# VH-VL binders against Putative dimethyl sulfoxide reductase iron-sulfur subunit B (dmsB): the designs that were tried, part 52

Target 1, 262 residues: Putative dimethyl sulfoxide reductase iron-sulfur subunit B (dmsB), of Halobacterium salinarum (q9hr73)
Amino acid sequence: MTNYGLVIDQERCIGCQSCSLTCKQENNVPMGQFWNRVLTQGGDHVDTPSGDYPEGGDGGTLEMTYQPTACQHCENAPCVKVCPVNATYTRDDGIVEIDYDKCMGCRYCMAACPYNARVFNWDEPEHRPEDGTGDVAERPQGVVEKCTFCSHRVEDGLDPACVVNCPADARIFGDLDDDDSTVSKYIAEYDTHQLLDEKGTDPSTYYINGEMSPGRPWKSKKLESELDDDEAAKAARRRSGSVENGYDVTPHVPAETAGGDD
Key: E = the ipSAE of ESMFold2; O = the ipSAE of OpenDDE; V2 = 0.75 times the mean of E and O plus 0.25 times the DockQ between their complexes.

## First folded at step 17 (VH-VL; framework fv_bermekimab)

Design z06 (from x05 with heavy chain G99I; at its last look DockQ between E and O 0.01; V2 from the best seeds 0.00; counts 0 for: pae O 10.0 > 2, placed apart)
Fold by OpenDDE, look of step 17:
Structure z06 (fold): chain C 262 residues (1-262), chain A 122 residues (1-122), chain B 107 residues (1-107)
Amino acid sequence: as target 1 above (262 residues)
Amino acid sequence: QVQLVESGGGVVQPGRSLRLSCTASGFTFSDYAVHWVRQAPGKGLEWVAYIDYDGSYKRYAESVKGRFTISRDNSKNILFLQMDSLRLEDTAVYYCARITFTWGFRDAFDIWGQGTLVTFSS
Amino acid sequence: DIQMTQSPSSVSASVGDRVTITCRASQGISRWLAWYQQKPGKAPKLLIYYASSLQSGVPSRFSGSGSGSDFTLTISSLQPEDFATYYCQQYYKFPYTFGGGTKVEHK
């Protein structure tokens, strides 16, 4: 059975916020809200280093570590369990979704989420441009929304927008139940951790520890080390932005509802 | 008195199936996640499986994955371990254990059953 | 998987002795560590949870310390009923793993 997951290499992450912005655009996330955030380990605010300045004594070294954080799509999702109307549910492919028609805005799921990955539409959502940017319907006032692993893209065989548009190739998406998938191979090869493992949520997101990984490959099921020279060169050029990649990086434009002139 | 009582162990042939039970009493069973832990004769402790409060989430040790199934009936205060395709290396005393919580996080096993022995016939 | 290395594997001691058992995790596990006592033919008994919290009903001569990767169980004054095997366990993440055990024997 398919179980989608995400691997993030924090060593490759440069804190550029591309994942946050592309997510917003692709998913038509309202102004002031973010499904995907790039946090720092130094504090609650973005771009906060850890350590002390000036450097002095036995421990005064500043360090910047980025912590990209979105919905973790937990296998044991507390948000699913607490939803009184079963609006939050786990799909067969492991993606945790929200049925916005069922959502009654109680926000129990927000309280239950240890990752603070969910946002609530307090007011009518605002968009820039006004018509939105993504090929997904905007969510109404009074509902909760969050990362969907870009299920609308995944259903079309595409990677999430945050993965495709990561300039540092720090993100790898794939089927965790497929041992031959790149994501599974990375998890097997590299030291990884999950956020708040002690809570027992069993996230479908993994963070690489230690050394830098090769990054997302040109081919979805191959590691960069497994690519031939031409494929490796293409991957390198793609990272440099000099060549068209095989990924759809263009945000989906909503199909103009052909106004039936009745 | 808070207690767990295992049953269902015995002598089995390799490749056969066995179902263990653990009956809870003295506490609200549905409020607790529970585990199976086993111990081979003269060896240490090995975690086997986990089941959440309502049975919605399960985890298995790699050594038993695909062969063992953990389940629970909260209406009857019973935990189960269905063991299929049994192997000689599965020889052990099997314990059920209740998990506690600290600050909403999963914690240690505070209540254990007496265990039930699973062995194999030559 | 997180490996738990427990030392020593055995210790010979006398009544009244101070006994120290160490457990090292292969990675940081914060304080998500428990200590158990097991007597022959009996189930394990929880002694210490969350690295240093004494389980209700456990004598105060038992204490736990440590955080991160290095942990210690101490029996301040060994009693006759304390001769047993002791295990550490991490429950930081699945799969849960135990130390190899330490047998406390009569000298």
Scores: ipSAE 0.005, ipTM 0.510, lowest interface PAE 10.0, mean pLDDT 85
Fold by ESMFold2, look of step 17:
Structure z06 (fold): chain C 262 residues (1-262), chain A 122 residues (1-122), chain B 107 residues (1-107)
Amino acid sequence: as target 1 above (262 residues)
Amino acid sequence: QVQLVESGGGVVQPGRSLRLSCTASGFTFSDYAVHWVRQAPGKGLEWVAYIDYDGSYKRYAESVKGRFTISRDNSKNILFLQMDSLRLEDTAVYYCARITFTWGFRDAFDIWGQGTLVTFSS
Amino acid sequence: DIQMTQSPSSVSASVGDRVTITCRASQGISRWLAWYQQKPGKAPKLLIYYASSLQSGVPSRFSGSGSGSDFTLTISSLQPEDFATYYCQQYYKFPYTFGGGTKVEHK
């Protein structure tokens, strides 16, 4: 019954691009292409901060909210429905994947995806270093690529690379059909939204905005389901904010969000 | 009937230019990428050029890069091959060929024109 | 570039014979291979695509097999209209390339 999903805490995200870069390294993503892009919010234009710019030496206030955006692994996926050769499909665990041996490069799925989450190899992909990066096979010219939820890692009992390597612990991956999973608990306990939810795609990726979560509550690279009993108990205490062996595991909350003022 | 018809071949002098046309009928031309393929007399087939369904992307064989230009007019259902700086080794029958699947990139050629011959005077 | 090596270059056969033509790619091309028939003065005609899928209207005596680097076209019982030249073609990546051809002739 597994149904994988991802929670991204935008209050914790610092815009550092680690998720985008580790994704390129882990998945052998070609030069000039990104499966995951970190976008900015809160300004009048894309990649523009919101708030007041300094004027004539004034000390204005700027704020910037980051939106890491990749394939949303939608439950009602337009890209799956439109694929004429069934190269794009949904796995039983909810991950949307591409069979590159079937993909003929028609790009209908790119036109159908409202998130622009797919890229196309018009030319022979180039990699730096030339041998490629990571253990994932290079994809050839003439196919579509996208985020895979690092299914190769998940099948080995590991969290996606972008989850493990987030320095702000802003990414939580797990089983949406397990009410005891951290991903499910955070969706239940925090104000979340899905990108373009009016499109009816039912994304498996959720974004926390307005309240800061405790973040990813375990330190290892393992999937939460692969933690031993001691590791799982520690994660549960950190998720709840309880003290671990005399140390405070409650995350620091900025006064502006914790006080309920303004 | 689904068909492609080439025209514009003939006898030219080396170094001159020639424009080939390929007229499509019986199918929605603007849904298909199209290629040029050539065959020298007594020789095998050689891929020459590719143009995507909307003309947004083009590719050429190395032997013709910088000399040949592929283009299409979807409103008139016509594919073109502008051939400049012609050489004796460009002597061939030139075919236009449609891919099997709409918008497809990796496709075989299911429809071929009859071909148009390009040769040089002695 | 991916070189396509086709063999034999010609074969003499009689009506009713089984004819086998092979095609070898210089690198793996998965199943992105087509077979064409060409008669003198005519355009090529698609027989097989995706290594083994029979094009509509092509008789079932034609079959294709193989994946990766080694491919085969088989004519199970040669008919008079099958005397022609046959080409393989990879469409895995640009530049698309063809084999040198196999001429099937009357014995």
Scores: ipSAE 0.464, ipTM 0.755, lowest interface PAE 2.5, mean pLDDT 88
ESMFold2 (binder alone), look of step 17: mean pLDDT 93; pTM 0.953

Design z07 (from z01 with light chain S53N Q55E S56T; at its last look DockQ between E and O 0.54; V2 from the best seeds 0.68)
Fold by ESMFold2, look of step 17:
Structure z07 (fold): chain C 262 residues (1-262), chain A 122 residues (1-122), chain B 107 residues (1-107)
Amino acid sequence: as target 1 above (262 residues)
Amino acid sequence: QVQLVESGGGVVQPGRSLRLSCTASGFTFSDYAVHWVRQAPGKGLEWVAYIDYDGSYKRYAESVKGRFTISRDNSKNILFLQMDSLRLEDTAVYYCARVTFTWGFRDAFDIWGQGTLVTFSS
Amino acid sequence: DIQMTQSPSSVSASVGDRVTITCRASQGISRWLAWYQQKPGKAPKLLIYYASNLETGVPSRFSGSGSGSDFTLTISSLQPEDFATYYCQQYYKFPYTFGGGTKVEHK
């Protein structure tokens, strides 16, 4: 049976907020709302260390750890249990979702969630751009929203947007029930923890702290033969080095200008 | 017995103020959002105001915004509508109405009071 | 604001007739629509919520259908106590709005 999960390597995470911003773009998240927040452990504010400041030859104990936090897609989800209309439910693949046509806005699920992972549309949501940010539908006033594990991408064999666009390769997504998946291998090979483990929610998101992992492997899930015509044309342009109607990801640098080994 | 009872209506002069009350009994008042809805004589229904179960969130119809204030005292099971700067077009029977579900936001009105009439004298 | 248009404004009918009342929203409201019955001098009474769910204690001769923008209330066999005015109401988003009403009168 498929059971999706996420590993976040806190040793690799640099706190850049790319995961939070990419989530807003991919999922058409309303202005003023965040489904994913990058928190700082131990400090008073974002990007604030904890511990003792070095003084007078004392090396101090300053440390700063980032904790990207969104819905944990819990297997023992209190938000599912409290929903009086079954708008919040768990899919067979472990993803917790909301049926917005059933949600009546009671916010019981927000009160029950210990991660504060849910947001509520008290007023008509505002979006930019006006046509939306992708193919994910807008949500109306009066519903709760949260991270979806980008189920629209996952159903097409793609990783969530926050995983693909992490510049530190700190996010690993996959099937927790497949021992050969990268996510399962990292949970087996590294010391991991779950947020608020004592609450018994059984999160599907795990955090690595202490020992740095190799990070997310860089690859597309699709073979070139599986690309549609537009995808294949874009890939061919990139291989040829052409910049027409596209972007070359590796600029040409003449050898005479740059010099040899230096 | 679940019920809502409005009071405080009467005959007033334009520009004056009134305070309507709605007393709840037979249910846990603090678990429900409540609305005010009005109906001018011989006319249809018009939504006036909303207050959430704990009083932390309020919304008003544009026609009353800035003039009316909704509030609640959950310890006494009373809903209030303070109506200031009254106009002739505020002439109506005023109903308080309870939502169907505990903490309901997008919800219909399953319990209504009998209404209290607000009218004007010249 | 979402405008709710009811038709017809009135219906002349006899006991035993099937009566159908239509309500149209100016934009999509999914199924967030209620139907109320009001008799003269009385408060409205909830009949149908969520477009088609019958409120407790409401006779099964009442039914609702529709989604999106177009909704109907049907009384399958009119009874003497059903002569009243009927209102639809959207509760999709503020301000919540009512239709203009449909008066069902004895022929």
Scores: ipSAE 0.655, ipTM 0.849, lowest interface PAE 1.2, mean pLDDT 86
Fold by OpenDDE, look of step 17:
Structure z07 (fold): chain C 262 residues (1-262), chain A 122 residues (1-122), chain B 107 residues (1-107)
Amino acid sequence: as target 1 above (262 residues)
Amino acid sequence: QVQLVESGGGVVQPGRSLRLSCTASGFTFSDYAVHWVRQAPGKGLEWVAYIDYDGSYKRYAESVKGRFTISRDNSKNILFLQMDSLRLEDTAVYYCARVTFTWGFRDAFDIWGQGTLVTFSS
Amino acid sequence: DIQMTQSPSSVSASVGDRVTITCRASQGISRWLAWYQQKPGKAPKLLIYYASNLETGVPSRFSGSGSGSDFTLTISSLQPEDFATYYCQQYYKFPYTFGGGTKVEHK
């Protein structure tokens, strides 16, 4: 069974924000919204270093560590569990997606996400240029949207846009269930961690600790013009906004928000 | 019992202001988005305004934009519609309505008030 | 704005009759459509939400169907209490809009 995952080498990340911008363009993310964020470990503000000056002081040495963060595509996804209409669902290939035709904008999934990876379309989405960007349809007002691991690209046998366009080759995407995949090999070879592992969400995203990896392989990249007729037809269908795997589920009572008592 | 009760309607002169209220009971008012909908005598239903559960987001029909203000006091379980610069075409029964899902943004209206009538003096 | 065209504007029917009301949206609204019943001097009552979901407490003789732009409300066997005006509503995007209404009258 295919289970897609992402490895991010933080030592290779240079904080250039290419992943954030490329994601925005590729996925036609509305103005003012981002599915991919590049955070820093030093603080809440962008480009905040950790440590103190001077070097060797009590606070340690200044260090800039970037924390690229998007939807983690959790195997035990709280966002899936809390969705009262099953608009958020896990695909057979492990990608967590949103059925925008079912999303009622209750935002339970946003509250349930420990990574703050989801955004909400309050207003009608604005795009520049007006026709939008990428090969996916815009999402309507009143829905939640997030990273899809570029499922539209993955279905065409391509890597996510953030992976392909990372100038530092800091991102590796692949099948976690394939021991021969690059992503699986990286996880096996390097020391990795997952964000908020104590939460029990079991993210499909891994961060390499403390050492630089060789980076992503450049083996199987295709241009749209290189797609065969079937691949091109799939791409065209996505641009038209057609949804293939809609779940027709009856709305149910939301799971009791486990009142975090004390 | 889950209930919405409108008040504040009456006879007004053109150009004047009126404030409608809608009092909620039987449910956690602060967890629900609410709407105003109006109906002119012998006519159909017209959506007027929306306010999110916490009041942070509001939307208006073009016909009332700039004249009407929707607000809420969650501590008192009250929805308001401030109507300024009233016009003859604003004559209607005004209903407040609850969005079905808790914290729902996009949903049908499951609970309605009885309505309050706004008319104009000749 | 999304225009909702409801038809017919009125229908004369007898108790036990099958009644069908149609609503057409000027653009695709997926299933974000509701049906309401309104009796004279009363507030609207929700019957159907999300095009085909029956509201709690509504008799099973009411049913909704459709997706995209064409929707239908059906009363399988009209009862005396069903004589009223019915409205469709889209809540796909603001501004929300209603159909013109269908008055179900006694034949």
Scores: ipSAE 0.796, ipTM 0.909, lowest interface PAE 0.7, mean pLDDT 89
ESMFold2 (binder alone), look of step 17: mean pLDDT 93; pTM 0.950

Design z08 (from z04 with heavy chain T100S; at its last look DockQ between E and O 0.01; V2 from the best seeds 0.00; counts 0 for: pae O 13.0 > 2, placed apart)
Fold by OpenDDE, look of step 17:
Structure z08 (fold): chain C 262 residues (1-262), chain A 122 residues (1-122), chain B 107 residues (1-107)
Amino acid sequence: as target 1 above (262 residues)
Amino acid sequence: QVQLVESGGGVVQPGRSLRLSCTASGFTFSDYAVHWVRQAPGKGLEWVAYIDYDGSYKRYAESVKGRFTISRDNSKNILFLQMDSLRLEDTAVYYCARVSFTWGFRDAFDIWGQGTLVTFSS
Amino acid sequence: DIQMTQSPSSVSASVGDRVTITCRASQGISRWLAWYQQKPGKAPKLLIYYASELQSGVPSRFSGSGSGSDFTLTISSLQPEDFATYYCQQYYKFPYTFGGGTKVEHK
């Protein structure tokens, strides 16, 4: 069974906010709202370091760590459980969605979300430009909205916008139930953690700890070690920060769930 | 040398079927996603279909959806386009194109075949 | 679908001229744009990928710029072999779409 997930390499993340902005654009997120945020350790304010000055003091050394955070698409999603009208639901592919026609704006799901990943349309949503930017319908006043893993793109065999447009290649999307997927291989190879794992939500998002991964491979089944010397050299150059690179727009989806339009 | 070679085009009657082939050589075919793109005589380019490197995922233009089927045989380095219920508006040169690999990522179409023409009998 | 509006549809130029072709997407496509050259009776040839990256083997007189929705292909000094039709293409979202093309002709 397909279970889409996201791996984020925090070591690769440079705090550029591209994921936040591209998400807003792609999904017609209203002005003042964000589905995808780049938080920092040390506080909720943008670019807040952890630790204290001076270096080596009692408070530790100042350190900047970015924490890209959106809906975690939890397997044990509290937002799904608390929805009185079943507007929030889990898809067969593991994506947690909102039926906006059913949503009555009670905001129980917002209270239940330990990640604060949901936003509410208090007023008529405003867009800039006025007609919006994304190829998705805007959501009306009085409903909750959040990250959908860009389900409209995933259904087209494409990676989420935040993944595609990450200049640091910090984000990898794919099927967690496919051992051959890049996300599964990364989780197996690198040290990872999940946010608030003690809450028992079982997030479908993983963060790589203290190690810079190779980035998104060309194919879902390939690791950097499987690349030829030239390809490996290119990947090494990317890690060194010499990156003006394109991205694979096709998600790493297993064959059994990737139905053709036949 | 890296190349794609289309075949199977010809003159066909409306409502009939035709199967196009694209043979790859000079590279590991199974490593690359591929597309079909067509061009009507004197017109621009139109994307037709996509298939992933292992055939696990397929996508079609709305204009051909339900009529065309893309497939591949990686053991033989061949891409196929089965065209059923052909229409006059399907008249075009059909190209197969490889998705490029740059800096470890898939990108634009870097290799194209010479194309194969599909026309209709009057 | 993402519409790609390419302009001009045709341009008359001489050898040595600077030629500029523009492509506008109906929505933001980041840098997921390619430029192709096509000569009569031939397949398209990739010139520029990712909006501004020059394909290997393509002369440096070709350059691409832009991001988001507005893109430009520039030929700094037109050569005899550059008379052809040029197409932009977005590959940000399915269905992939092409511009209408720009024919560069002899003046």
Scores: ipSAE 0.000, ipTM 0.507, lowest interface PAE 13.0, mean pLDDT 85
Fold by ESMFold2, look of step 17:
Structure z08 (fold): chain C 262 residues (1-262), chain A 122 residues (1-122), chain B 107 residues (1-107)
Amino acid sequence: as target 1 above (262 residues)
Amino acid sequence: QVQLVESGGGVVQPGRSLRLSCTASGFTFSDYAVHWVRQAPGKGLEWVAYIDYDGSYKRYAESVKGRFTISRDNSKNILFLQMDSLRLEDTAVYYCARVSFTWGFRDAFDIWGQGTLVTFSS
Amino acid sequence: DIQMTQSPSSVSASVGDRVTITCRASQGISRWLAWYQQKPGKAPKLLIYYASELQSGVPSRFSGSGSGSDFTLTISSLQPEDFATYYCQQYYKFPYTFGGGTKVEHK
């Protein structure tokens, strides 16, 4: 009964790009490509501000809202429907993934995705450092890539890297089918929207706009207790490499009213 | 009736230029990526160049990079290979070859032309 | 570049024989390998794609197998029209590369 989702609080987001860069480091995203892009919203076009620029100190009305955008892990995913070789598929937990041994590089899924969330390896991917970063395997030339909800971390009981490393605590990840999860409580408590909801893709990513949430709450006791579990610790060390890249335990001032397992 | 037909080969002097054409018929040319593959007399096959279905991306073998230019005119169903600064090592039969799937990238070549021969005067 | 090593360079066989041709990649290419048949003065003809998938219109006596770095093409019962040169080709990454060829000739 697991169905993973993400809430992004646009009122807390400061546009710092930490989520995009951390995603590249965690997932070995090639140079020149981004799985997660932080867009500016509010102008006539995507990534433009709206309002009037200041003139001679008389003040302007410039408005800017940041919209971090990656794969929405849609329940009604057009990318899954158009894949002629079933390389793109939805897991039982709602995560949309790609089997790179089946992907033939036709890019139908890129054309079908209304969020432009997919990128294509026209050439052998280039990384800095040369061997790449993180424990996630590099993808070859000729395949499509996208956000995975960091399924390698989620399977070990960790939140995605972009969630943990957001300095504004604007990202909340969890099980949408658990009404007691923080992600579900925020969707119930705040006015949320989904990108391009008129397309009927049923995104698993929700955005808060117009009212600021308390942000990501303190990590639960469950994660701390799992640091002592030898099986979970072995999996985390394998994925992260050295001890400094083991479990990503980032202290966070708890939200006293958060509905997580606290 | 799915066909690719090469033309424009011939006998040329080293250092000169030649333009090969490949005319497509019997299928929607603008839906398919196309490659050039060459074969020196009595030798094996060598990949030369790639162009995507809409012409937006092109790639070349190192042996021809900077000297050869692949292009296509989807309105006329024609693929081109402009061959500049020709060398003796460019002696080959040149084939155009279509990928098997629409928009295909990691794909085998299911349709080949008959080839056109490029040779040099001696 | 990925080197494709094809063995043998030639084989002398009779009609009805089972013929096996091998192809080895210098690095893993998963299943992104094709087999082509070429007769003198003709263009190559696709036989097998994705290591083991038979191309439409190709007789079932042709089969392919393998993954990773080691691949085989098998002709279960050689026919007179099967005397030709056979090439393997990787299409895992650019530059796409071909094996050196295997000439199957009448004994």
Scores: ipSAE 0.645, ipTM 0.851, lowest interface PAE 1.4, mean pLDDT 86
ESMFold2 (binder alone), look of step 17: mean pLDDT 93; pTM 0.952

